# VH-VL binders against q20498r280to473: the designs that were tried, part 14

Target 1, 194 residues: q20498r280to473
Amino acid sequence: LELTDLYMRTGKKVPVIVEKCCASIEDQGIVTGIYRQCGIQSNIQRLRAKFDSGAEPDLHEFGQRDIYSVSSLLKQYFRQLPNPLFTYQAYPKLIEAFEKEDSLSEKVESLRFSLETMPEAHYRTAKFLMEHLTRLCKSKSLTDMTSKNLAIVWSPNLFRPPPTLNGADTHLLSGLNVHTAICDFFIENSESLF

## First folded at step 4 (VH-VL)

Design v42 (framework fv_relatlimab)
Fold by ESMFold2-Fast, scan of step 4:
Structure v42 (fold): chain C 194 residues (1-194), chain A 121 residues (1-121), chain B 107 residues (1-107)
Amino acid sequence: as target 1 above (194 residues)
Amino acid sequence: QVQLQQWGAGLLKPSETLSLTCAVYGGSFSGYYWNWIRQPPGKGLEWIGEIDHSGSTNSNPSLKSRVTLSLDTSKNQFSLKLRSVTAADTAVYYCARGTSDIVATEYFDYWGQGTLVTVSS
Amino acid sequence: EIVLTQSPATLSLSPGERATLSCRASQSISSYLAWYQQKPGQAPRLLIYDASNRATGIPARFSGSGSGTDFTLTISSLEPEDFAVYYCQQHYDWPLTFGQGTNLEIK
């Protein structure tokens, strides 16, 4: 289900699965390799099925036993969104804003403007996720996950170019490395961007 | 199940452009990265670059200025162009499907048969 | 870029023996290491991904282990068809890189 459609059905700007996974990880996920270590596939599928059916499983108890399946579930959820978190529509604007401005303050202002054009559910969920990752970075000495490490594992789940974007516009960055750079920037500057 | 078949010019002169095409059978482009990897005679494997279903590309920095990757979704094909070839570009070239569902970067689960490209005067 | 070093360069064994192949990364790659088998005149075939996960259709005699910088591919009892070149590949960061290969040859 598309993120805006889910918001329309539930009245919640941030999906329950995102809210509950992030809470569990902040409570129990200050462990080595959070978001990098893979969970157990059968546990991930079982949890996902419960959320998809409208149930709200207790991730506090589950997270104590298997936090890596919770973190894997959250990444999978974002990767499987029909319209990515940072939307097909906003993608070219975000790439341009990131590349265009040389100074930090101007880059922040241009990206903030582009982010604010996203649909409400996408903006609020992006804000929620990026702030969650920023908080996790404060524990990097314990987790061994820097903002760059988190960007490497997260960026493929958050950014996809529009299906109709062709190579005719050589002005735009269009590579996996640029997605990682933008994601790293968002994690480091989430307080200023959202 | 999924099969990759590749073709293209095998004999080139220095300064020419290498052009290779890979056709995908039994699967769609969506959800995967489509890669080119080469292997010089008697040596190991070198990653050239990747393209996804939307046309977004990423290339090995050592080759980036000479590499162009493209998709033709109507034919289920993707292509590599490598310009300004030299003898150092002599290698077997492979196309491959990259899978990165939960992990950040991909490993290759299906490969084309390979195309030997020889650059000589 | 992340450099992968495989050892030994050549391993000579007989059918029925256990083979142990090593791959060492220049920096920590967590568990993001794949193994491939390549026979003469053929494309590489995926054996293992994420250090220890067996690819579909790969026999149980193949197993992978390790994390961080040190990784091992083990073949518990060699079959005649297992004599080939083996490559490791990191799927941790761009650019994607491979080891130089280990040639497993029959004695």
Scores: ipSAE 0.000, ipTM 0.453, lowest interface PAE 15.7, mean pLDDT 86

Design v43 (framework fv_relatlimab)
Fold by ESMFold2-Fast, scan of step 4:
Structure v43 (fold): chain C 194 residues (1-194), chain A 121 residues (1-121), chain B 107 residues (1-107)
Amino acid sequence: as target 1 above (194 residues)
Amino acid sequence: QVQLQQWGAGLLKPSETLSLTCAVYGGSFSGYYWNWIRQPPGKGLEWIGEIDHSGSTNSNPSLKSRVTLSLDTSKNQFSLKLRSVTAADTAVYYCARTSDIVATGEYFDYWGQGTLVTVSS
Amino acid sequence: EIVLTQSPATLSLSPGERATLSCRASQSISSYLAWYQQKPGQAPRLLIYDASNRATGIPARFSGSGSGTDFTLTISSLEPEDFAVYYCQQHYDWPLTFGQGTNLEIK
């Protein structure tokens, strides 16, 4: 289900699955390689089925047992969105804003403007996730997950270029590098951008 | 102590619907998956599916099109319906519990006594 | 689906002997394997979960080991009550699957 459609149905700007997973990870996820280590597929499928049916499983108790499945579930949720978190529509604007500006303040202003053009549900969910990752970075000495490390594991789940015959094959490698760079920038500057 | 007691029709003709019920005593529905498992005479065990206290279900892909799982929280009971039975569905059927909260809890810690279902013309 | 293969299909031993039963998974299942004992006319009984943890009330002579694809159930000294069929079960991924069973019979 599209993020905007879910918002229209529930009235919630941020999906319950995102709120519950982030809360569990902030409570129980200060562990080595959070978001890098993989969870167990059967646990991920079980939790996903509960959220898809409208149930709200207790992720605080579950997180004590298997926080890697909670973090894997959250990444999978974003990866499987039909329209990515940072939308196909906003994608070229975000890339241009990031690459064009060379000063920190101008880059922040251009990116903030582009982010504000996204649908409400996408904007609020992106704000929620990026702020979560920013808080998690404060524990990098315990987790070994710097903003760069988090950007490497998260960027493939958040950014997908629009399908195109003109650019899909010629710019793929450059796109992969820029996705990580933008994600790292968002984690480091979430307070200024959202 | 937790106890599972099951019942249902033991003799069926091909094309009929199998219906079995399992009652849970001494424990809560919440925090667990409630499962159905079958065993054809002289053969191994096959997982059929699971249901939790909210009504969320997962079932074996090989049986999914014919399986309906339901629960009645007011009676602490859960049920299996298997449609369009054939002789291949002849088996002892068991209800059993797994944890839905514990990551390693998808093992069956309590079982019902079993119900022999025979499908013959 | 994950296929579990148990060997041998039949193991003939005498009371007092050591029994070693094997279960092999078609792909890595980490430590997510359980063992069950089933006697004629009865439901299976959980013996071991998460590869090596004994279930409540299970005698110390039963032990499990292994990880990845290769798992073993060991009964250190067989008692008469131990002659039964044993099944392994993976709880790593859906659908949940069982091995075909090993029949431990008296020699």
Scores: ipSAE 0.000, ipTM 0.460, lowest interface PAE 14.7, mean pLDDT 85

Design v44 (framework fv_relatlimab)
Fold by ESMFold2-Fast, scan of step 4:
Structure v44 (fold): chain C 194 residues (1-194), chain A 120 residues (1-120), chain B 107 residues (1-107)
Amino acid sequence: as target 1 above (194 residues)
Amino acid sequence: QVQLQQWGAGLLKPSETLSLTCAVYGGSFSGYYWNWIRQPPGKGLEWIGEIDHSGSTNSNPSLKSRVTLSLDTSKNQFSLKLRSVTAADTAVYYCARVSDIVVPEYFDYWGQGTLVTVSS
Amino acid sequence: EIVLTQSPATLSLSPGERATLSCRASQSISSYLAWYQQKPGQAPRLLIYDASNRATGIPARFSGSGSGTDFTLTISSLEPEDFAVYYCQQHYDWPLTFGQGTNLEIK
């Protein structure tokens, strides 16, 4: 389900799967290549099916065995959202705000304004995820995952341009670069942006 | 309550394909992994592979190139095909269910076993 | 793959005695260890999972303990029906692996 629909059904601003995966990874995911290393496909499908059926599997216990499947599950969950975490509606505003402003303080203010226009479930889930990634960056000496490394692996799962009748708006390579840059900025400045 | 019943060819020649089927009674396919395990005469148990209701599979790396696992959800059956058999594949083959939790992978219900002999 | 080594290969005891069976893993498997009992001509029967949890219908005389690499199955007072082969199995990582078995026989 879309984030807003899930929020309306459950009353929870952040999905259970996001909350539980992040908690497991912060407890057990201070390991080399977290979010870069792939998990085991059958484990990922198994966990996903349990969450999709409304079950709440114990990811603390599972994470002790296979934290890479937990991190892969979380990335897959965001990648497969019908409306991306940073919504189709907010997408052009976020790109413009990021590219338009040169100073750090002006960029933060412009992006914060754009983020606040997102639906409640998207805003709160984005805040939760970005703060989680910011905390993981404190352990970069152990994980080899800097904010830039995390942005490279995460940005394809968080940003999709809105469908357009004239698809010539942007080139794939330049789109990939800007998505990574914005994601890196969000991880480094999550406390100021949310 | 849950019962696994298995059947298939018991005698094979080297190079042939082993085919075994397991039927599930008293339970649903959904929410479980369905496994094949074998035991050569006088030896211990060896895990072959697993399949879930969506058709996702995981197999023992030593056997992966020869193993095909499949489901027939309409009949509540799952099957094992093992290609290019040799005398080393002679064993009792069991189907088994992994318990109804994400972790762990232990086997709560087992089929009766099928003795497969590969003779040259 | 994770290798499980069971000891002793054969344990000869009399009814009423205490049996202690060991299983050692080649690497830490936390508490993800199960025990099975197998009698001739029968499929294995689950006794213990997660190192110490008794499966449904298993008598209280069976208990499991251990963590990391060293695990023990204890039968506090042997009954005639307990003489069988016992296997440990790790459920920590794929591929799932079993020990070679301990044959518990009547002295």
Scores: ipSAE 0.005, ipTM 0.453, lowest interface PAE 12.7, mean pLDDT 84

Design v45 (framework fv_relatlimab)
Fold by ESMFold2-Fast, scan of step 4:
Structure v45 (fold): chain C 194 residues (1-194), chain A 120 residues (1-120), chain B 107 residues (1-107)
Amino acid sequence: as target 1 above (194 residues)
Amino acid sequence: QVQLQQWGAGLLKPSETLSLTCAVYGGSFSGYYWNWIRQPPGKGLEWIGEIDHSGSTNSNPSLKSRVTLSLDTSKNQFSLKLRSVTAADTAVYYCARGYDILTGEYFDYWGQGTLVTVSS
Amino acid sequence: EIVLTQSPATLSLSPGERATLSCRASQSISSYLAWYQQKPGQAPRLLIYDASNRATGIPARFSGSGSGTDFTLTISSLEPEDFAVYYCQQHYDWPLTFGQGTNLEIK
């Protein structure tokens, strides 16, 4: 289910699965390779089914047993959104804002403006996730996950060019590099952007 | 308070299709997995498969080609069909509610069991 | 699939004695093991889940322990109604599997 449709049905700007997984990871996920190490596929499938059924599983105790499955589930959730977190609509605006502006202050202002045009559910969920990753970076000495490392593993789950965009295949490599760069920038500057 | 009641045909000939139904009382389908487990006479337990409230299924690979699981939310029932039965399918069949937050499930409520005999 | 091996196959004891039942997994299942009691003509009854958590209504004399590949069910002082077949089940990964059972019989 798309983020805006989920928001309309639940009244919650940030999905329960996002809130629960992020809380569990901040509580119990200060471990080597968080978000890089894969979880157990059967555990991921099981948890996903619970959330999809409308259940709100308690991840605090169980996250101690398998935090990598919790982190893998969260990445999978974002990857499988019908409209990506940063939306098909905002995608070209975000790319342009990031590439066009040379100064840090102008880049932040341009990106902030573009982010604010996103639907409420997408904006609030993006804010929530980016701030979560920013907090996680404070523990990089323990996790070995810098903002760059997090951006490498997260960007493929957050950015997709619109399916109707002509020449997308021709720009694939450039797009992949830009996605990581933008994600890294968002993690480092989340307080200024959201 | 949750109760599972099961029924279905108990006598089958080789090649026929086994059909069993389990009714759930005192609880919702949501948040749980609804399972079939069998036990041949004098032997141990074998998991057959599961279905959740959305109709998503998972089955034991050893039986997957012959198993169909279904859900009837209007009647609060779930069903098992096992095709092409042989004498090896003779067993007591149980429906059961499965629960776990993170991993595969353990079974907290069981139906009364149905003896299925495949002969001749 | 994960294979569970229970030992002994048969355990003969008297009321008041301590019973110790073993279950070994072919690979690590962390703490994801459940124990069931089955009496003749009845469905299995959940005793323990997550290796050591007692199910609702289960007497304190039943306890579970272990992690990884080695698990134990202990009955501290046998009551007459405890003589039954006991099965372990892993709830770690699919397909879900059970041990072959331990028959706890009166001496």
Scores: ipSAE 0.000, ipTM 0.470, lowest interface PAE 13.6, mean pLDDT 86

Design v46 (framework fv_relatlimab)
Fold by ESMFold2-Fast, scan of step 4:
Structure v46 (fold): chain C 194 residues (1-194), chain A 120 residues (1-120), chain B 107 residues (1-107)
Amino acid sequence: as target 1 above (194 residues)
Amino acid sequence: QVQLQQWGAGLLKPSETLSLTCAVYGGSFSGYYWNWIRQPPGKGLEWIGEIDHSGSTNSNPSLKSRVTLSLDTSKNQFSLKLRSVTAADTAVYYCARGSDFLSGEYFDYWGQGTLVTVSS
Amino acid sequence: EIVLTQSPATLSLSPGERATLSCRASQSISSYLAWYQQKPGQAPRLLIYDASNRATGIPARFSGSGSGTDFTLTISSLEPEDFAVYYCQQHYDWPLTFGQGTNLEIK
């Protein structure tokens, strides 16, 4: 399900799968290459099927044995959202706000305004995820995952340009670089943006 | 050391609700999935569903609309209710322990089984 | 749903012989397969998990092999107590499913 449809159905602004995976990773995921190292595909598929069926599996013991499958599951979940976390609708405003402003304070103000236009479920889930990544970044000496490294692995799962006639001729490589830059900025400044 | 002991209804009439309980002795209830599996006479095994210590459940889609799984952590017991039974529900019902590690959802301890007969 | 097909349905052998039981999955399940033994009037007993790992207390004559879609349970030298029904079970994807069983009977 899309995030807003899931929120309307469950009454939860942040999906259970996001809450449980982030908690498991903060408890068990201070390990080298978290989010960069891939999990076991069969474990990811089976665990995803349990969440999709409405089950709320306990990830504490699972995370102790295979945290890379938990982190891979979370990235896959965001990658497969019908409307990306930062929405097709907010996408052009976020790109413009990031590229237009040179000063840190002006960039934060413009991005905050654009983020606040997103649907409630998208805003609250984005806040939850970015704050999770900000906390995880504090352990970079142990994980070898800087905010830039986290942005490189996360940005492809969070940003997609809307499929428009104008977008057909976009500079894909340039777009990929800006997605990483915005994601890095969000991780470093999550406390000011959300 | 770990033992599962089960009890419940034996003979039911069509449309009634089947109710079975399983008690866990000699081991921790937390950290595992607790399962129900059935076997019609002379046939193979069918997985019914699972519940963990937090009360989170998952059930076989073919039975989900009729299945209710519940947990009593204070007694280390878990229960199955299957509503609107028919003759097709006649089977030996087993409770079993499965691991909460996904690659290890195999069943290492089983209850003794309960024969449930549905007849008019 | 993943379908498991066991063959043969019935295997007739004598004590001391080698038994080979097959289980085939409708799609790849990697190595996530378990084997159970069931005697009349008893609950199933876990023999093998993750295709090739023997469960605690299971005699060395039992071994499992295979990956993907084709799996085998081997009993190297049959003892009288080994004549029973054997089931395979996939623990790769939900819902959990079992094969239809192989009846190992005395010739």
Scores: ipSAE 0.006, ipTM 0.488, lowest interface PAE 11.8, mean pLDDT 85

Design v47 (framework fv_relatlimab)
Fold by ESMFold2-Fast, scan of step 4:
Structure v47 (fold): chain C 194 residues (1-194), chain A 120 residues (1-120), chain B 107 residues (1-107)
Amino acid sequence: as target 1 above (194 residues)
Amino acid sequence: QVQLQQWGAGLLKPSETLSLTCAVYGGSFSGYYWNWIRQPPGKGLEWIGEIDHSGSTNSNPSLKSRVTLSLDTSKNQFSLKLRSVTAADTAVYYCARESDYLGTEYFDYWGQGTLVTVSS
Amino acid sequence: EIVLTQSPATLSLSPGERATLSCRASQSISSYLAWYQQKPGQAPRLLIYDASNRATGIPARFSGSGSGTDFTLTISSLEPEDFAVYYCQQHYDWPLTFGQGTNLEIK
């Protein structure tokens, strides 16, 4: 289900699954390799099914037992969005603004402008997720997950170019590197961008 | 106490559809997954699939194309249909309960079992 | 799928002796392992879950231990009713899988 359609259906700007997973991870995910280590597939599938049915499982108890399944579920949720978190529509503008040779303040201003053009559900959810990752970075000495490391594992779940043929394998490989760089920038500058 | 009672066809010919039903007494459907597990003569146990009170199902990939799970909440019953049976499907079939909590996919109550023989 | 290998296939002991049954997983399953007892003509009976927790009504002589890939079920002093087939089951990943069984028989 599209993020905007979920917002229209529930009235919530940030999905319940995103709020509950982030809260669980901030409470119990200060562990080595958070978001890098894989969870247990059966737990991920069952947990996802409960959220999809409208249930709100208790992730505090579950997170104590298996936090890697909670973090894997969250990444999977974003990866499977029909329109990525940083929408197909905003994608070209975000990449262009990021790649320009501007001062830090000019780059922040251009990116902020582009982010503000996204649908409200996407903007609010992106703000929520990026702020969550920024807070998590403060524990990098314990987790071994720097903003760069988080960007490496997260960027494939957040950015996809529009399904338009404008290049070949070379374009895809180039895009993978820039997705990591822009994601790292968003984590480091979430307070000024949102 | 919770009790599972099962029944269904005992003798089938190859290509037919196996149909088994399990009734739950002394407990609610809610909060649990209801499972089917089979055991070929002289062999170990094989998990077939699960269904919860909302109708959500999951099944063993090796059997998924042939398995249909259903429930009747008004009768506290759940059922298994296995299509296109062969001699390899000859087994004792069990229904069983598991908690719907994550990480608790083990079985605390079992039906008595139904011997299904597939023979021409 | 995760393969569980039980050993020995057959264990011959006398009442009063200690039995140790092994279950080895093809990959780490943390502590997500259950043990069942099955007597001829009966459904399996849950003994142990999450590697070491005794199920309700199970006598204290039954204990489970292990984590990762190596697990054991111990019966500290065999009673005549303990001679049965024992199965391990992993609940770590899908599909759920069982070991091939250990037949505990009287010597």
Scores: ipSAE 0.007, ipTM 0.502, lowest interface PAE 9.2, mean pLDDT 87

Design v48 (framework fv_relatlimab)
Fold by ESMFold2-Fast, scan of step 4:
Structure v48 (fold): chain C 194 residues (1-194), chain A 120 residues (1-120), chain B 107 residues (1-107)
Amino acid sequence: as target 1 above (194 residues)
Amino acid sequence: QVQLQQWGAGLLKPSETLSLTCAVYGGSFSGYYWNWIRQPPGKGLEWIGEIDHSGSTYYNPSLKSRVTLSLDTSKNQFSLKLRSVTAADTAVYYCARTSDILATEYFDYWGQGTLVTVSS
Amino acid sequence: EIVLTQSPATLSLSPGERATLSCRASQSISSYLAWYQQKPGQAPRLLIYDASNRATGIPARFSGSGSGTDFTLTISSLEPEDFAVYYCQQHYDWPYTFGQGTNLEIK
């Protein structure tokens, strides 16, 4: 289910699965390779099914036993969104704003403007996730996950170009690099951007 | 003190639909997955599928096209329908319980079993 | 799917002896393995879960060990009621699968 449809159904701007997984990881996920280490596939599928059915599982005890399945579930959730977190609609504007040769303050202002054009549910969920990752970076000495490392593992789950984009475009063909760079920028500047 | 009791048609002809029901006594229907498992004569066990109190189902991919699980929470019962049976579906069918806690999908309570024979 | 292979197919022993039953997985399943006992005409009974945890009411003579791909069920001193078929089951990945069974019979 798309984020805006879920918001209309539940009245919640941030999905329960996002809120609960982030809380569990901040409480129990200060461990080596968080978001880089894979979880157990059957645990991920089971948890996903419970959230999809409208259940709100308590992840406190589970997170203590298997936090890597919780983190893997959250990445999978974002990867499988029909419209990516940063939306197909905002994608070209975000890439253009990021790649301009502007000062830091001008780049932040352009990106903030583009982010604010996203649907409410996408904006609020993006704010929630980016701030979560920013907090997690404070524990990088324990997790071995810098903002760049988090961006490498997260960017494929958050950015997808619109299906109609020309594959011959050099910027779009190098998407792995630009997606990682913009994600890293969002993690480092989340308080200024949202 | 959980008890599972099952019943249903035991003799079928090829192409018919198998229908079995399992009733849960002495325990909560919520908080668990309710499963069907079968065992052909002289052979091992094969998991068929599971259903939880909300009606969410998972089926063994080998049987998914022919299997339907359903539940009746008012009666604390869950049921199996297996379509287009053949002689290969001859087996003892068991209902069984697993916890809904992750990574605890082992079967702690079982029904008594129902022998289903598919013959011409 | 994950394939579980049990060995031996048949184990012939006398009461009082130690029984050792093996279960091998086609890929690593960590510790997510259960053991069941089945007597003729009866449903299987859970003995061990998470490779080494004894289920409620199961006698101390039953123990499980192993991780990854190789698992063992041990019965330290066989009682007459222990002669039955034993199955292993993985609860690591869906669909859940069982081994083909080991028949523990009296010599």
Scores: ipSAE 0.006, ipTM 0.454, lowest interface PAE 13.8, mean pLDDT 86

Design v49 (framework fv_relatlimab)
Fold by ESMFold2-Fast, scan of step 4:
Structure v49 (fold): chain C 194 residues (1-194), chain A 120 residues (1-120), chain B 107 residues (1-107)
Amino acid sequence: as target 1 above (194 residues)
Amino acid sequence: QVQLQQWGAGLLKPSETLSLTCAVYGGSFSGYYWNWIRQPPGKGLEWIGEIDYSGDTNSNPSLKSRVTLSLDTSKNQFSLKLRSVTAADTAVYYCARTRDIIATEYFDYWGQGTLVTVSS
Amino acid sequence: EIVLTQSPATLSLSPGERATLSCRASQSISSYLAWYQQKPGQAPRLLIYDASNRATGIPARFSGSGSGTDFTLTISSLEPEDFAVYYCQQHYDWPLTFGQGTNLEIK
């Protein structure tokens, strides 16, 4: 289910699965390779089925047993959104604003303006996730996950070019690098952007 | 406290469908996975599959094409159907409970067992 | 699938002796291992879960230890009712799997 449709149905600006997973990871996920280490596929499938049925599984005990499955579930959730977190609609505006040769202040201003045009559910969920990752970066000495490392593992789950995009080699190759770079920028500057 | 009681037909011919039912007494049906496990005569234990209150099912890949798990929440019962049986399916079949929390799939309560014999 | 190998296949001891049963996993399962006792004609009975936690009602003479790939069930002083088949089971990932069993028989 798309984020805006879920918001309309539940009245919640941030999905329960996102809130629960982020809380569990901040409580129990200060461990080596968080978001880089894969979870157990059967555990991820079981948790996903429960959230999809409208249940709210207890992630406190679960996270103590297998935090890597919780973090893998969260990445999978974002990857499988019908409209990506940063939306097909905002994608070209965000990439153009990021790639301009501007001062830091001008780049932040342009990106903030583009982010604010996103639907409310996407904006609030993006703010929630980016702030979560920014907090996680403060523990990089324990996790070995810098903002760049987090951006490498997260960017494929957050950014997709619009379905009408053609010219695969040019756009795909440059897109891999730019998605990581913009994601890293968002993690480092989340307090200024949201 | 919690009690599992099972029943079903014990004598089958090759190609028939095995059907077993397990009833749960003295405990909540929700919050748990409900499992089937079998044991061929004189041999070890093999996990067949699990189902929870919401209808979420997982089964052993070696059996998944032949296994159907179902539940009746109004009766606190769950059932196993195993299609296309052969002599290799001769075993004592057990129902058993595990918690609905990851990595807690140890079986704390078991049914009494049902001997299923497949022979012509 | 995770394969569990139990040793010895048969252990012959007398009441009062200490029994040590081993279970080895084909890959690391952290501490997610359970032990069961089965007597002829009965369903298995849970003894130990999470490698070392004793289940409700299980006598103190039963203890479990180990982590990763190597696990042990110890019975400190055998009682006559302890002679049975013992199975280990991993609850790390599915399919859930059991060892082949150790038959603890009276000498």
Scores: ipSAE 0.014, ipTM 0.585, lowest interface PAE 7.4, mean pLDDT 88

